# VH-VL binders against UPF0215 protein NEQ431: the designs that were tried, part 20

Target 1, 198 residues: UPF0215 protein NEQ431, of Nanoarchaeum equitans (p61151)
Amino acid sequence: MKKFARFIGIDDGYFVRNVHKKTKLIGAITKHTILDGVLSREITIDGDDVSEKIIDMIKNSNHYYQIRGIILYGITFAGFNIADVELIYKNLGLPIIIVMERPPKDIFYKAIEKYKPNGIELIKKAGPIYKTKTPFGYTYYQVYGIDKDTASNIINNLAIVSKIPEPARVAHMIARGVTKGDSSKPRAGGDSNPGPAG
Short names: E, the ipSAE of ESMFold2; O, the ipSAE of OpenDDE; V2, 0.75 times the mean of E and O plus 0.25 times the DockQ between their complexes.

## First folded at step 11 (VH-VL; framework fv_becotatug)

Design k7 (from g4 with heavy chain S54E; at its last look DockQ between E and O 0.36; V2 from the best seeds 0.00; counts 0 for: pae E 4.3 > 2)
Fold by ESMFold2, look of step 11:
Structure k7 (fold): chain C 198 residues (1-198), chain A 127 residues (1-127), chain B 107 residues (1-107)
Amino acid sequence: as target 1 above (198 residues)
Amino acid sequence: QVQLQESGPGLVKPSETLSLTCTVSGGSISDYYVHWVRQAPGKGLEWLGVIYYEGSTDYNTPFTSRLTISVDTSKNQFSLKLSSVTAADTAVYYCARDETVKEYGSGYIWEGYFDYWGQGTLVTVSS
Amino acid sequence: EIVLTQSPDFQSVTPKEKVTITCRASQSIGSYIHWYQQKPDQSPKLLIKYASESFSGIPSRFSGSGSGTDFTLTINSLEAEDAATYYCQQSNSWPYTFGQGTKLEIK
């Protein structure tokens, strides 16, 4: 990977479902692993607007033509607001890597089926879940518009303090810091600095 | 930090209702689920059910007709009622915390492990 | 429901030896298994989360491994204070279930 290659990591902020109607969507742009910019939008809790907000945030950025790829911290945002990787790829022409600490539980798929049934098709578009070994443990990922081996190399180049690549890790911290007021949580020993969200 | 404590009568007669309270101190009740787990004397652990701050519940299948878990948000308390008890319901009853987790993005699905447990309370079902 | 079967049920162990406890799931649960230690008259204490991630403050002699259906808890150099009952617990599916327990006693 080039010294100046830029990636944008995407994550949503903290919220309480019966209290808040919206939360923040954060894009963290890195040159390799060095934070170079931050973008933000608002998205609707359990809504359908995250894909359009990602597209808008990136297209209207001064960094658009320098960004090599998008790293999503999971496929769901603000509860059941689910990214349409096909729509995002079509509109931006940028490869997408979805990263996660663990494969989803059966309970997750049951919840989507019950509360957001349209989301099953969006999840299916993201394809199979792969894994790659990092110094911090296995990172699980899906790809769109990029082959799995190239995505594995990108993950390993950008995962420097945890198994989650820096753009996504930093987006998570900023999103939580802006919405909850504190991005930190007690850390467990093991394979990652990022703790569980919430 | 978060502390959980079970309380309630230690003796319940057969066919009556077992009633317990789990009091939560420290931390925000809206950020996690409370589960009830029991352990018969000399036996293993058995999951009973879960309640979220908003009051939605899931119960283990054998207990769906007898178990009610509820929450009183004004008192930071979770309650368990188990009706029609028999000697087989004699156990130590625990409440335990399960945090929400960022899984596949949103962070609103269970962590799945219990990091904080109450000390447990023994309930004996006897005439 | 998912049945977790631990082996052995009981083991008499010598200090400083390596101890291995296994947990087998009746169907694949990924890495959604957690290990607890319970001493007599105490609440369970979390040791390992997600198959292999050590919980905060747990001695490094405790480790976990496995994926899918076969999981292992290892105590690399047993200490006398490790005499306890150990449980695995899965969180992949409702209902959550526990293994039947493995009791370790000092010889």
Scores: ipSAE 0.242, ipTM 0.679, lowest interface PAE 4.3, mean pLDDT 86
Fold by OpenDDE, look of step 11:
Structure k7 (fold): chain C 198 residues (1-198), chain A 127 residues (1-127), chain B 107 residues (1-107)
Amino acid sequence: as target 1 above (198 residues)
Amino acid sequence: QVQLQESGPGLVKPSETLSLTCTVSGGSISDYYVHWVRQAPGKGLEWLGVIYYEGSTDYNTPFTSRLTISVDTSKNQFSLKLSSVTAADTAVYYCARDETVKEYGSGYIWEGYFDYWGQGTLVTVSS
Amino acid sequence: EIVLTQSPDFQSVTPKEKVTITCRASQSIGSYIHWYQQKPDQSPKLLIKYASESFSGIPSRFSGSGSGTDFTLTINSLEAEDAATYYCQQSNSWPYTFGQGTKLEIK
């Protein structure tokens, strides 16, 4: 892949589990440091629609054919709404890189087992967790439809200001900004927390 | 800068309920997880439980029947109630912040470390 | 629960010496180990997060390493002000647990 190919980063917005039924799903299409487009959908808290929404969001984008890969900021969205990487790949034909700051805690897996039927199965589709050293620390990642070494290179090329690849970082900022009001403020509570569901 | 401060009675009689309050300043209460940790005199640290800003909790197993942690967003306060206390519950009680970050999945989850602590408040259980 | 066992329980050391404290977990916890310093009549202070990441404002003489079950806190060139009890803490599994502590005294 070209160093400055377009990638779409995907992340979700702020939510309070007991208050909000939905939150924003944001796709940020970037070419290195250039933001070319922003896509938006809504996804259900702890629902099962994130894969569908990702597919819809990208397929209907004017930038679809310019995108060379998808970078997911984690595999879960809006709490326990888990992305089906196989389904997404089959529909879009784009390689998927899941990025995270650290490997999941055992608590996370226990929560999925408890609250999401077939959740573990979906997570297993993402395959093993790898790590790559960026100038900003280790980035952990999973891949689908692309080899881990190529993905590592992509992550490193896109780790511009943090260990999170720029498309995903920007998606996160936008999602947080438009839902919480400030992208710099942290979220607490049930949003993506491997705690009690609902 | 975020500050936490524990408050409550320093003396509780056996079988009564220990009630403590953790007041958070320097930040929105909705931005934090708050843990309670205690330390018996001359002993180590013991995790009691955690509360999330929306009110969900997790308790350490030995305390599930006696411990209640709650939040009052209007006052920026977290509360701990420990019922049926005995001398074994004599300890310095701390509330501590657990910052949230993006880890695995959408949004932020707790870090799992305690970056800000209250000064602690000694509670003695005695007749 | 995950049991964290620190070693040693106590150590008397001379200033400028290198100090090593170990923490062993009863099961693998990845890098979800954190180190705290507690001085008498004070609350614990975070030193190292996630096994090896220094917390903000912590002197460079403090460092951490390890993964899985075996972790180490190292103090390079001990200072007199480092006299304290040190605790490891895991956040991989509920309930969170602490090591029993390592008390460092300065000669």
Scores: ipSAE 0.395, ipTM 0.798, lowest interface PAE 1.6, mean pLDDT 90
ESMFold2 (binder alone), look of step 11: mean pLDDT 88; pTM 0.918

Design k8 (from g4 with heavy chain G112T; at its last look DockQ between E and O 0.31; V2 from the best seeds 0.00; counts 0 for: pae O 6.9 > 2, unsure alone 73.3 < 75)
Fold by OpenDDE, look of step 11:
Structure k8 (fold): chain C 198 residues (1-198), chain A 127 residues (1-127), chain B 107 residues (1-107)
Amino acid sequence: as target 1 above (198 residues)
Amino acid sequence: QVQLQESGPGLVKPSETLSLTCTVSGGSISDYYVHWVRQAPGKGLEWLGVIYYSGSTDYNTPFTSRLTISVDTSKNQFSLKLSSVTAADTAVYYCARDETVKEYGSGYIWETYFDYWGQGTLVTVSS
Amino acid sequence: EIVLTQSPDFQSVTPKEKVTITCRASQSIGSYIHWYQQKPDQSPKLLIKYASESFSGIPSRFSGSGSGTDFTLTINSLEAEDAATYYCQQSNSWPYTFGQGTKLEIK
């Protein structure tokens, strides 16, 4: 892949469990440091519609054919709304890189097992967690439809100001900004403990 | 800057209940986990338990029957109660915090290091 | 519980030397290991988070490495002020646990 190919980063917005039923799903299309487009959908807290929404969001975008890959900020969205990477890949034909600052704890998997009957199956599709060293520290990642070495290179090329690739970082900022009011403010509402919204 | 400060009686009699308070200043208790850690004289660190912002708790196994951690959000304070104390409970008691953050999808991964500690308060169990 | 075993328990070192402290976990904990420095009559101070990430304000001579079960804290060019007890701590699973500590004395 070209160094300055377009990628779409995807992240979800702020929500308070037991208060909000939905939150924003944001796609940020970037070419290195250039933001070319922003896509938006709503997803259900602890729902199962994030894959559908990702597919819909990208397919209906004028930028679809310019995108060379998807960078997910984690595999879970809006609580326990888990992305089906296989489904997304089959529909869009775009390689998927899941990025995270650290691997999930055992508690995370236990929560999925407990609250999402098919959650572990979906997570297994994402494959092993790999690690790549960026100038800003280690970035952990999973891949689908692309080899881990190529993905590592992409992550490093897009780690411009942090260990999180720029498309995903920007998506996070936008999502947080439009839902919380300030992308720089920490989440102040709700409990971060794994569990269902209700 | 966030600050934690432990307070309570420095002396407790055997069989009584040790009560400590951790006061948080310089920030909201929201999104934080507050842990209690103790250190017997000349010994290592021992994790006692944790309380979440919601009030949920997890205790270390040896203390499940004697330890109660609670939160008073109105006062920005956390409390530790350890019942039926013995000389073995003599230690410096610390409260420390970590923070829950959104860094993996919906944010069910939290910062699990102790970035802020109280100064600690010595509690001696003696007749 | 996950047992963390540090090595050595004690070390007397000369300033400017390289110091290596190891921490071994009884089971895999990924990168959920953190290092603390504790000086006498002080609370522990965070040095390294998640095995290899330096905490803010920590001198560059401190570094960490490892994953899974074996972790290392390295102090390059030891300073006199580094005399302290160092602890590793895991946050992978409840209960959180600490290593037994490594006491560094400066000659």
Scores: ipSAE 0.018, ipTM 0.568, lowest interface PAE 6.9, mean pLDDT 88
Fold by ESMFold2, look of step 11:
Structure k8 (fold): chain C 198 residues (1-198), chain A 127 residues (1-127), chain B 107 residues (1-107)
Amino acid sequence: as target 1 above (198 residues)
Amino acid sequence: QVQLQESGPGLVKPSETLSLTCTVSGGSISDYYVHWVRQAPGKGLEWLGVIYYSGSTDYNTPFTSRLTISVDTSKNQFSLKLSSVTAADTAVYYCARDETVKEYGSGYIWETYFDYWGQGTLVTVSS
Amino acid sequence: EIVLTQSPDFQSVTPKEKVTITCRASQSIGSYIHWYQQKPDQSPKLLIKYASESFSGIPSRFSGSGSGTDFTLTINSLEAEDAATYYCQQSNSWPYTFGQGTKLEIK
């Protein structure tokens, strides 16, 4: 870990397809594991704008030169808005770690092929899924612009409450809180389950 | 708390269309997915298809040409129509709820297990 | 499609015995397997999700294990009310499929 290192965790908010056109994109900046800032943008449900919104949010932040890495909570946002890790890395020069609680099922890839076919190439750019053991269980991750062992160390340094690193965990909580009014997870697979736009 | 109840005619003639409804109570249908599953007498369970909160559908391959699943949000009801039925379509038909949750904000969320089932309704295809 | 093969098809059991039911997938499905109990004249009830996670309110005598292609449902100290048919179901791949069932009867 670098001294005074900041990381930004990124997640999207609650939405209902065919009702909402946009939802929130939240960036949670931590200094180590302590929340140090919150950034927000809006992204298009099932759109193509999440990568540009991530770039804009970080590049125009007061913390840009202090952020040492980006932790994405998954590669898909607002349904089928898929992060282009190559584009983000080229524009920001920041390593990217994508974190997950579980590896994707086959049906995730088939849904992308069916409903957002040009997105499968974006998913492939994120490379293989690795896993690392934390005190809270196994965390699954992908990397871009950083080697897997360095990413594993970052995850373990930042996973203090759950197997999900604090920047991503806090981004998730804030995103749900500001869009649904409560950070609790839904009792059923609501707007986050990928399906075609109606 | 959530309850599902299938209803519809118990007898359908060959070549006609089987029509069923699934009424949901104790919750809003906008919060989860409903699947249809059937069970031929003395046989196992067969997944038929799903309708998503957006109104889009996915069907099991053998049923793609004959199956229509829809939703009526004003009545909290899902419907199943299976056309051109034969004796092989005789079964108990269930609707079942999919409790799919987003685990910590990842975009990789399909945790399809069926946490609530309707009581089932027997449909016999006979002339 | 993913074929799930359960073993045994049928088992006559005595109360308080340990019962083991297996489910084998035709391809690797990670831990995306779920177990259901169907008592006579009733709808299926979810017991175990994700191979080993107990559903809310399920008696502790029910447990699950396995990953990849080989999965097990275990009933420790069977009770008479556990006479039922048990199904595994995979959620890894479309279409979702069920095993053929394992019927447990009390001797």
Scores: ipSAE 0.086, ipTM 0.627, lowest interface PAE 5.9, mean pLDDT 84
ESMFold2 (binder alone), look of step 11: mean pLDDT 86; pTM 0.893

## First folded at step 13 (VH-VL; framework fv_becotatug)

Design m1 (from k1 with light chain G30S S31N; at its last look DockQ between E and O 0.32; V2 from the best seeds 0.00; counts 0 for: pae E 4.4 > 2)
Fold by OpenDDE, look of step 13:
Structure m1 (fold): chain C 198 residues (1-198), chain A 127 residues (1-127), chain B 107 residues (1-107)
Amino acid sequence: as target 1 above (198 residues)
Amino acid sequence: QVQLQESGPGLVKPSETLSLTCTVSGGSISDYYVHWVRQAPGKGLEWLGVIYYSGSTDYNTPFTSRLTISVDTSKNQFSLKLSSVTAADTAVYYCARDETTKEYGSGYIWEGYFDYWGQGTLVTVSS
Amino acid sequence: EIVLTQSPDFQSVTPKEKVTITCRASQSISNYIHWYQQKPDQSPKLLIKYASESFSGIPSRFSGSGSGTDFTLTINSLEAEDAATYYCQQSNSWPYTFGQGTKLEIK
């Protein structure tokens, strides 16, 4: 892939269980540091509609044929709404890179097993978790429809201001901004880890 | 700056219910969990349970039958109730903040560390 | 539950010395270990998160390392104000658990 190819980052918005039934799904289309487009849908908290929403969001975009890959900020959205990477790939034909700040805790897997019976199967479709060293620390990632080395290069090329690739970082900021009212995460105590913005 | 403050009676009789309040000031009470941790005199730290802004709770196994944690969002207060207390429940009780993080994209869950603590309140169980 | 065992339980050291405290988990917890400092009559204070990340405002003489089951807190050049009890805490699995603590006294 070209260094300045367009990617879409996808993330979900703020929500509070037992208060909200849905939250925003945001797609940020970027070319390196340039934001070319923003897509949005609503997804159900702990639902099963995130995959179809991602597909719908991208297919109906004017930028669809310019996008070279999807960067998901995690595989779960709106709680336990889990993306089916196989389904998404079959429909869109775009390679998928799942990025995360750290491997999930055992608690996370146990929660999925408990609350989403088919959740573990979906997660397994994403394959093993890899890590790549960026200037901002290790970025953990999974891949579908692309080899891990190419994905590592993409992550590193797009890790511009944090270890989270820019498309996903921007999607996160937008999602938080429009749902919570502020893209910035509360950091009352400060933190030596720069992490992703917002 | 976020501050937590525990309050409640310092003395409770055996078999009664220990009731404490954690008042949060400075910043939004959303986007973090509040945990209760206690420390018996001269002993280590023991995790009791956690509550999220939504009211969802999790308790340490030994306390599931006796512990109730709740939240009053209108007052920015979290409450702990421990029933049927004995001398073994004598301890300094802390409420502590656990900031949220986006882990594996599953929304915002606990970071897993406690960055802000209340000063703690001593509760003595005695006749 | 995951048991965290610290070593040593007690240590008396001279200022400017290097201090090492270890924490061993009964099973692998990746890097989901955190370190706290507690002085007498005070609440615990976060020092290190995720095994090696320094919390804001913590002096550079404090550092952490390790992964899996074996973790270390290091104080490089101890100062008198570092007299306290230090605890490790894991967040990999429910319930959250703490080490038994390491009391550090300054000679």
Scores: ipSAE 0.366, ipTM 0.778, lowest interface PAE 1.5, mean pLDDT 90
Fold by ESMFold2, look of step 13:
Structure m1 (fold): chain C 198 residues (1-198), chain A 127 residues (1-127), chain B 107 residues (1-107)
Amino acid sequence: as target 1 above (198 residues)
Amino acid sequence: QVQLQESGPGLVKPSETLSLTCTVSGGSISDYYVHWVRQAPGKGLEWLGVIYYSGSTDYNTPFTSRLTISVDTSKNQFSLKLSSVTAADTAVYYCARDETTKEYGSGYIWEGYFDYWGQGTLVTVSS
Amino acid sequence: EIVLTQSPDFQSVTPKEKVTITCRASQSISNYIHWYQQKPDQSPKLLIKYASESFSGIPSRFSGSGSGTDFTLTINSLEAEDAATYYCQQSNSWPYTFGQGTKLEIK
């Protein structure tokens, strides 16, 4: 990775299932670790539109040709709106790194199987979960269009405040701030909680 | 500070329905999940089920046909009903809070540990 | 369902000693194990979350370790007030399950 390469981090905003129909999708573009731009779209809670919204948001930005990679904060957005890394890669030509604080629980996979079965193939496309040690603990990640060792280096170069790389961390803060009015930790019951269909 | 209190009849006849409430104070019920856990006298802890803010539930397998967990948001109360009880259902019943995750995780906001518990209420099933 | 097996079931312990309690899961649960202390006639109290993370306000003599299937709770310098029953609990899969408990008594 170049010293001043641009990455876009992507996360969704706060929502309350059965109250909201949509929430924000935020892209935070950083030049290394410095915020360089913010993009936004809306996505459907438990819907199927996150991949197309990611593609549209990036492809139609004035930063597209400078972005060197996409850092997704998890593979699920707005509940069970699941990113198709293959589709995103085909349309943008950008490597994808999916970052997580913890590996998904067995409960998560069972919930997808039960409530969003067409998402199981999307999860499989993202491949195995790796981990890398950072000064802030272990970061878990998946890759598409990039090897795991290069992705590990990118994570470590961009994880300067927490084990989550700055583009994704900032996207999360902005998304929460815009939708809930502060950037505090999401509540378990309302945000992106997988669970029974409403 | 969040507090949970269980209440309900301490004695229930066999074949009847055990009915308990969990009253929440000191916070919004949209901030967490509420679970029900029981403990037979001298025995270990047994998870019964959970209700989400949405009203959706997950129940432990042996209870799927007998257990109903519900919420009344106007009273900040969660309810447990267990039908067709027997002596095996004699236990201390707890409601417990499943804390929100500490990380900024997309779609993985399931802590899974219980940071606050009610005091527990003993229900005896006897004729 | 995931079975959690604690060892030992019971232990008489001397104050100031180091005590180790083991919890073994029937399947890998990553680090989704949590430890509770329950004193007689009281509700359980969270000690350790995610195998090794101390809950707020818990004395430093309590520590946890392990990953996958084998987990331990350690009390490094036992105090008289630590006489209680200790439970591990997994949150990897529904149903959530608890170990059978480990009772510690002061000699």
Scores: ipSAE 0.278, ipTM 0.699, lowest interface PAE 4.4, mean pLDDT 85
ESMFold2 (binder alone), look of step 13: mean pLDDT 88; pTM 0.919

Design m2 (from k1 with heavy chain D58Y; at its last look DockQ between E and O 0.52; V2 from the best seeds 0.00; counts 0 for: pae E 2.9 > 2)
Fold by OpenDDE, look of step 13:
Structure m2 (fold): chain C 198 residues (1-198), chain A 127 residues (1-127), chain B 107 residues (1-107)
Amino acid sequence: as target 1 above (198 residues)
Amino acid sequence: QVQLQESGPGLVKPSETLSLTCTVSGGSISDYYVHWVRQAPGKGLEWLGVIYYSGSTYYNTPFTSRLTISVDTSKNQFSLKLSSVTAADTAVYYCARDETTKEYGSGYIWEGYFDYWGQGTLVTVSS
Amino acid sequence: EIVLTQSPDFQSVTPKEKVTITCRASQSIGSYIHWYQQKPDQSPKLLIKYASESFSGIPSRFSGSGSGTDFTLTINSLEAEDAATYYCQQSNSWPYTFGQGTKLEIK
């Protein structure tokens, strides 16, 4: 892939269980540091519609044929709404990179097993978790439809201001901004981990 | 800078309910988890439970029947109630903040470490 | 629950010496171990997060290592102010648990 190919980062918005029934799904299309487009849908909290929403969001975009890959900020959205990477790939033909700041805890897997009967199967489709060292720390990632080494290069090329690739970082900021009113997370200071910006 | 401060009666009689408040200042309580940890005199640290600013809670198994943790977002306060106390509940009680991050799921989840602690408040159970 | 066992329980050391504290988990917890320092009549203070990441403001003489079940806190060139009890804590599984603590005294 070209260094300045377009990627779409995807993340979800703020929500409170038992208060909200839906939240926003945001797609940020970027070319390196340039934001070319923003897509949005609504997804159901703890639902099963995130995959179809991602597909719908991208297929109906004017930028669809310019996008070279999808970067998911995690595999779960709106709580336990889990992306089916196989389904997404079969429909869109775009490689998928799932990025995360840290590998999941056992608590996470136990929760999925308890609340989402098919959740573990979906997660397994994403394959093993790899890590790559960026200037901002280790980025953990999974891949579908692309080899891990190419994905590592993409992550590193797009880790511009944090260890989270820019498309995903921007999607996160937008999603939080439009749903909660502020994209920033309160920081108390004193943490050596830079984390994602914004 | 975020600060946590525990407050409540230092003396509670057996069988009564221990009630403590954790006041958070210097920052928003949004998207944070607050944990309660206690330490008996001369002993180690014991995790009691956790609450999210939304009100979601999880309690350590030994305390599920008599522990209640709540939040008042309007006051930036978290509360702990421990019923049917005995001498074994004598301890310094801490509230501590758990930083949040987007790990693998949606939204912000707990980091798992306690970066800010209250100074602790001693509660003695005695007749 | 996951049991964390620290070693030693107590250690008396001379300033400028290297100190090593070990924490063993009853099962694998990846890197979800954190270290705290607690001085008398004070609340615990975070030193190391996720086995090896130093918390901001912590002197460079403190370091952590390990993965899986065996973890180590190292104080390189001990100072008098380092007299305290040190605790490891895991966040891999509910409930969160602490080690029993290691009391460090300075001769």
Scores: ipSAE 0.335, ipTM 0.769, lowest interface PAE 1.9, mean pLDDT 90
Fold by ESMFold2, look of step 13:
Structure m2 (fold): chain C 198 residues (1-198), chain A 127 residues (1-127), chain B 107 residues (1-107)
Amino acid sequence: as target 1 above (198 residues)
Amino acid sequence: QVQLQESGPGLVKPSETLSLTCTVSGGSISDYYVHWVRQAPGKGLEWLGVIYYSGSTYYNTPFTSRLTISVDTSKNQFSLKLSSVTAADTAVYYCARDETTKEYGSGYIWEGYFDYWGQGTLVTVSS
Amino acid sequence: EIVLTQSPDFQSVTPKEKVTITCRASQSIGSYIHWYQQKPDQSPKLLIKYASESFSGIPSRFSGSGSGTDFTLTINSLEAEDAATYYCQQSNSWPYTFGQGTKLEIK
């Protein structure tokens, strides 16, 4: 891929439900795999504002017209604040790739049905879950406004130390570092996947 | 490093309440879920339920009417109470740690494996 | 409730041999299976998470594979200390469930 193409990775920070009301939303802008900027907003734990915050954060950035795509680290943020990929795409005109380490459990769908039933339609908008093989294992992903094969190529071009693409991996590290004070919990034996520790 | 240890009475009479504590040492309970698992003598493992340090719980279906799992964050302790016990509740009781993980982006969901276990405590239900 | 069926229930094994233990789920659970070793009078010890990911500090002779409904734990070159009972556990659905166990003894 072109070494000047920019992507923004999006992730939320650490929080404790019933203690915190808000947490951070972090956007990490990369030129290819080199970090070029960091954006932040606050979002409401279990709220409905993540889509608007993503739109606002990107649309008002100095990089807006250079960004070629959005990489979301999952579709849920700050608990059950669920991204509306249709709304985001309509407002920004940018392809969206949702990345995850594993497909959601049945437990996740049951929790949404019980605690955030209006989120089911938002999840359906994101379409089927695909997988792509990387040197670091399988990455699972969904797409909006881009075909699955193009998204697979983007993931593989940006996954240089982990099966999670650098924009999303770096957003995760920053979000956890800012909210918990430590961006990583090292796994013994040199884990190549950032996982829960970053 | 983080250690879990179960404690409580080893003998409980039928119809009474079994009460155990799980003490966490060498760290903080704020980053983890605690599960209770039991094992009847010579039998396999049975999952009882889980608690997050905020107090949120989920119980295995057969135990929903008898089981209470709670937390005291000031003492770094989790508690299990099982009411109306019978001889069928005789078992080694374990507390076990489950780390907070992200699924579909949120750090709210459970990892689902138990990386650390207490040593277990045998509770016998007998007259 | 998801039923996990292990095979075999019991196996008498010779040191240095390759041992395979299977776990079958009553419905698809993706890769949400975990393997534990339990020696007599000890707590279970995590070996493999998410079907194939070795836990920290686990000898490389232990490996896991599978997805969906069929999973295996492999001990590539058995050592005497591996005599134990092995359990699979699923975390895809509530309640969490364990397989019935597979006991390995040294011949």
Scores: ipSAE 0.443, ipTM 0.760, lowest interface PAE 2.9, mean pLDDT 86
ESMFold2 (binder alone), look of step 13: mean pLDDT 89; pTM 0.921

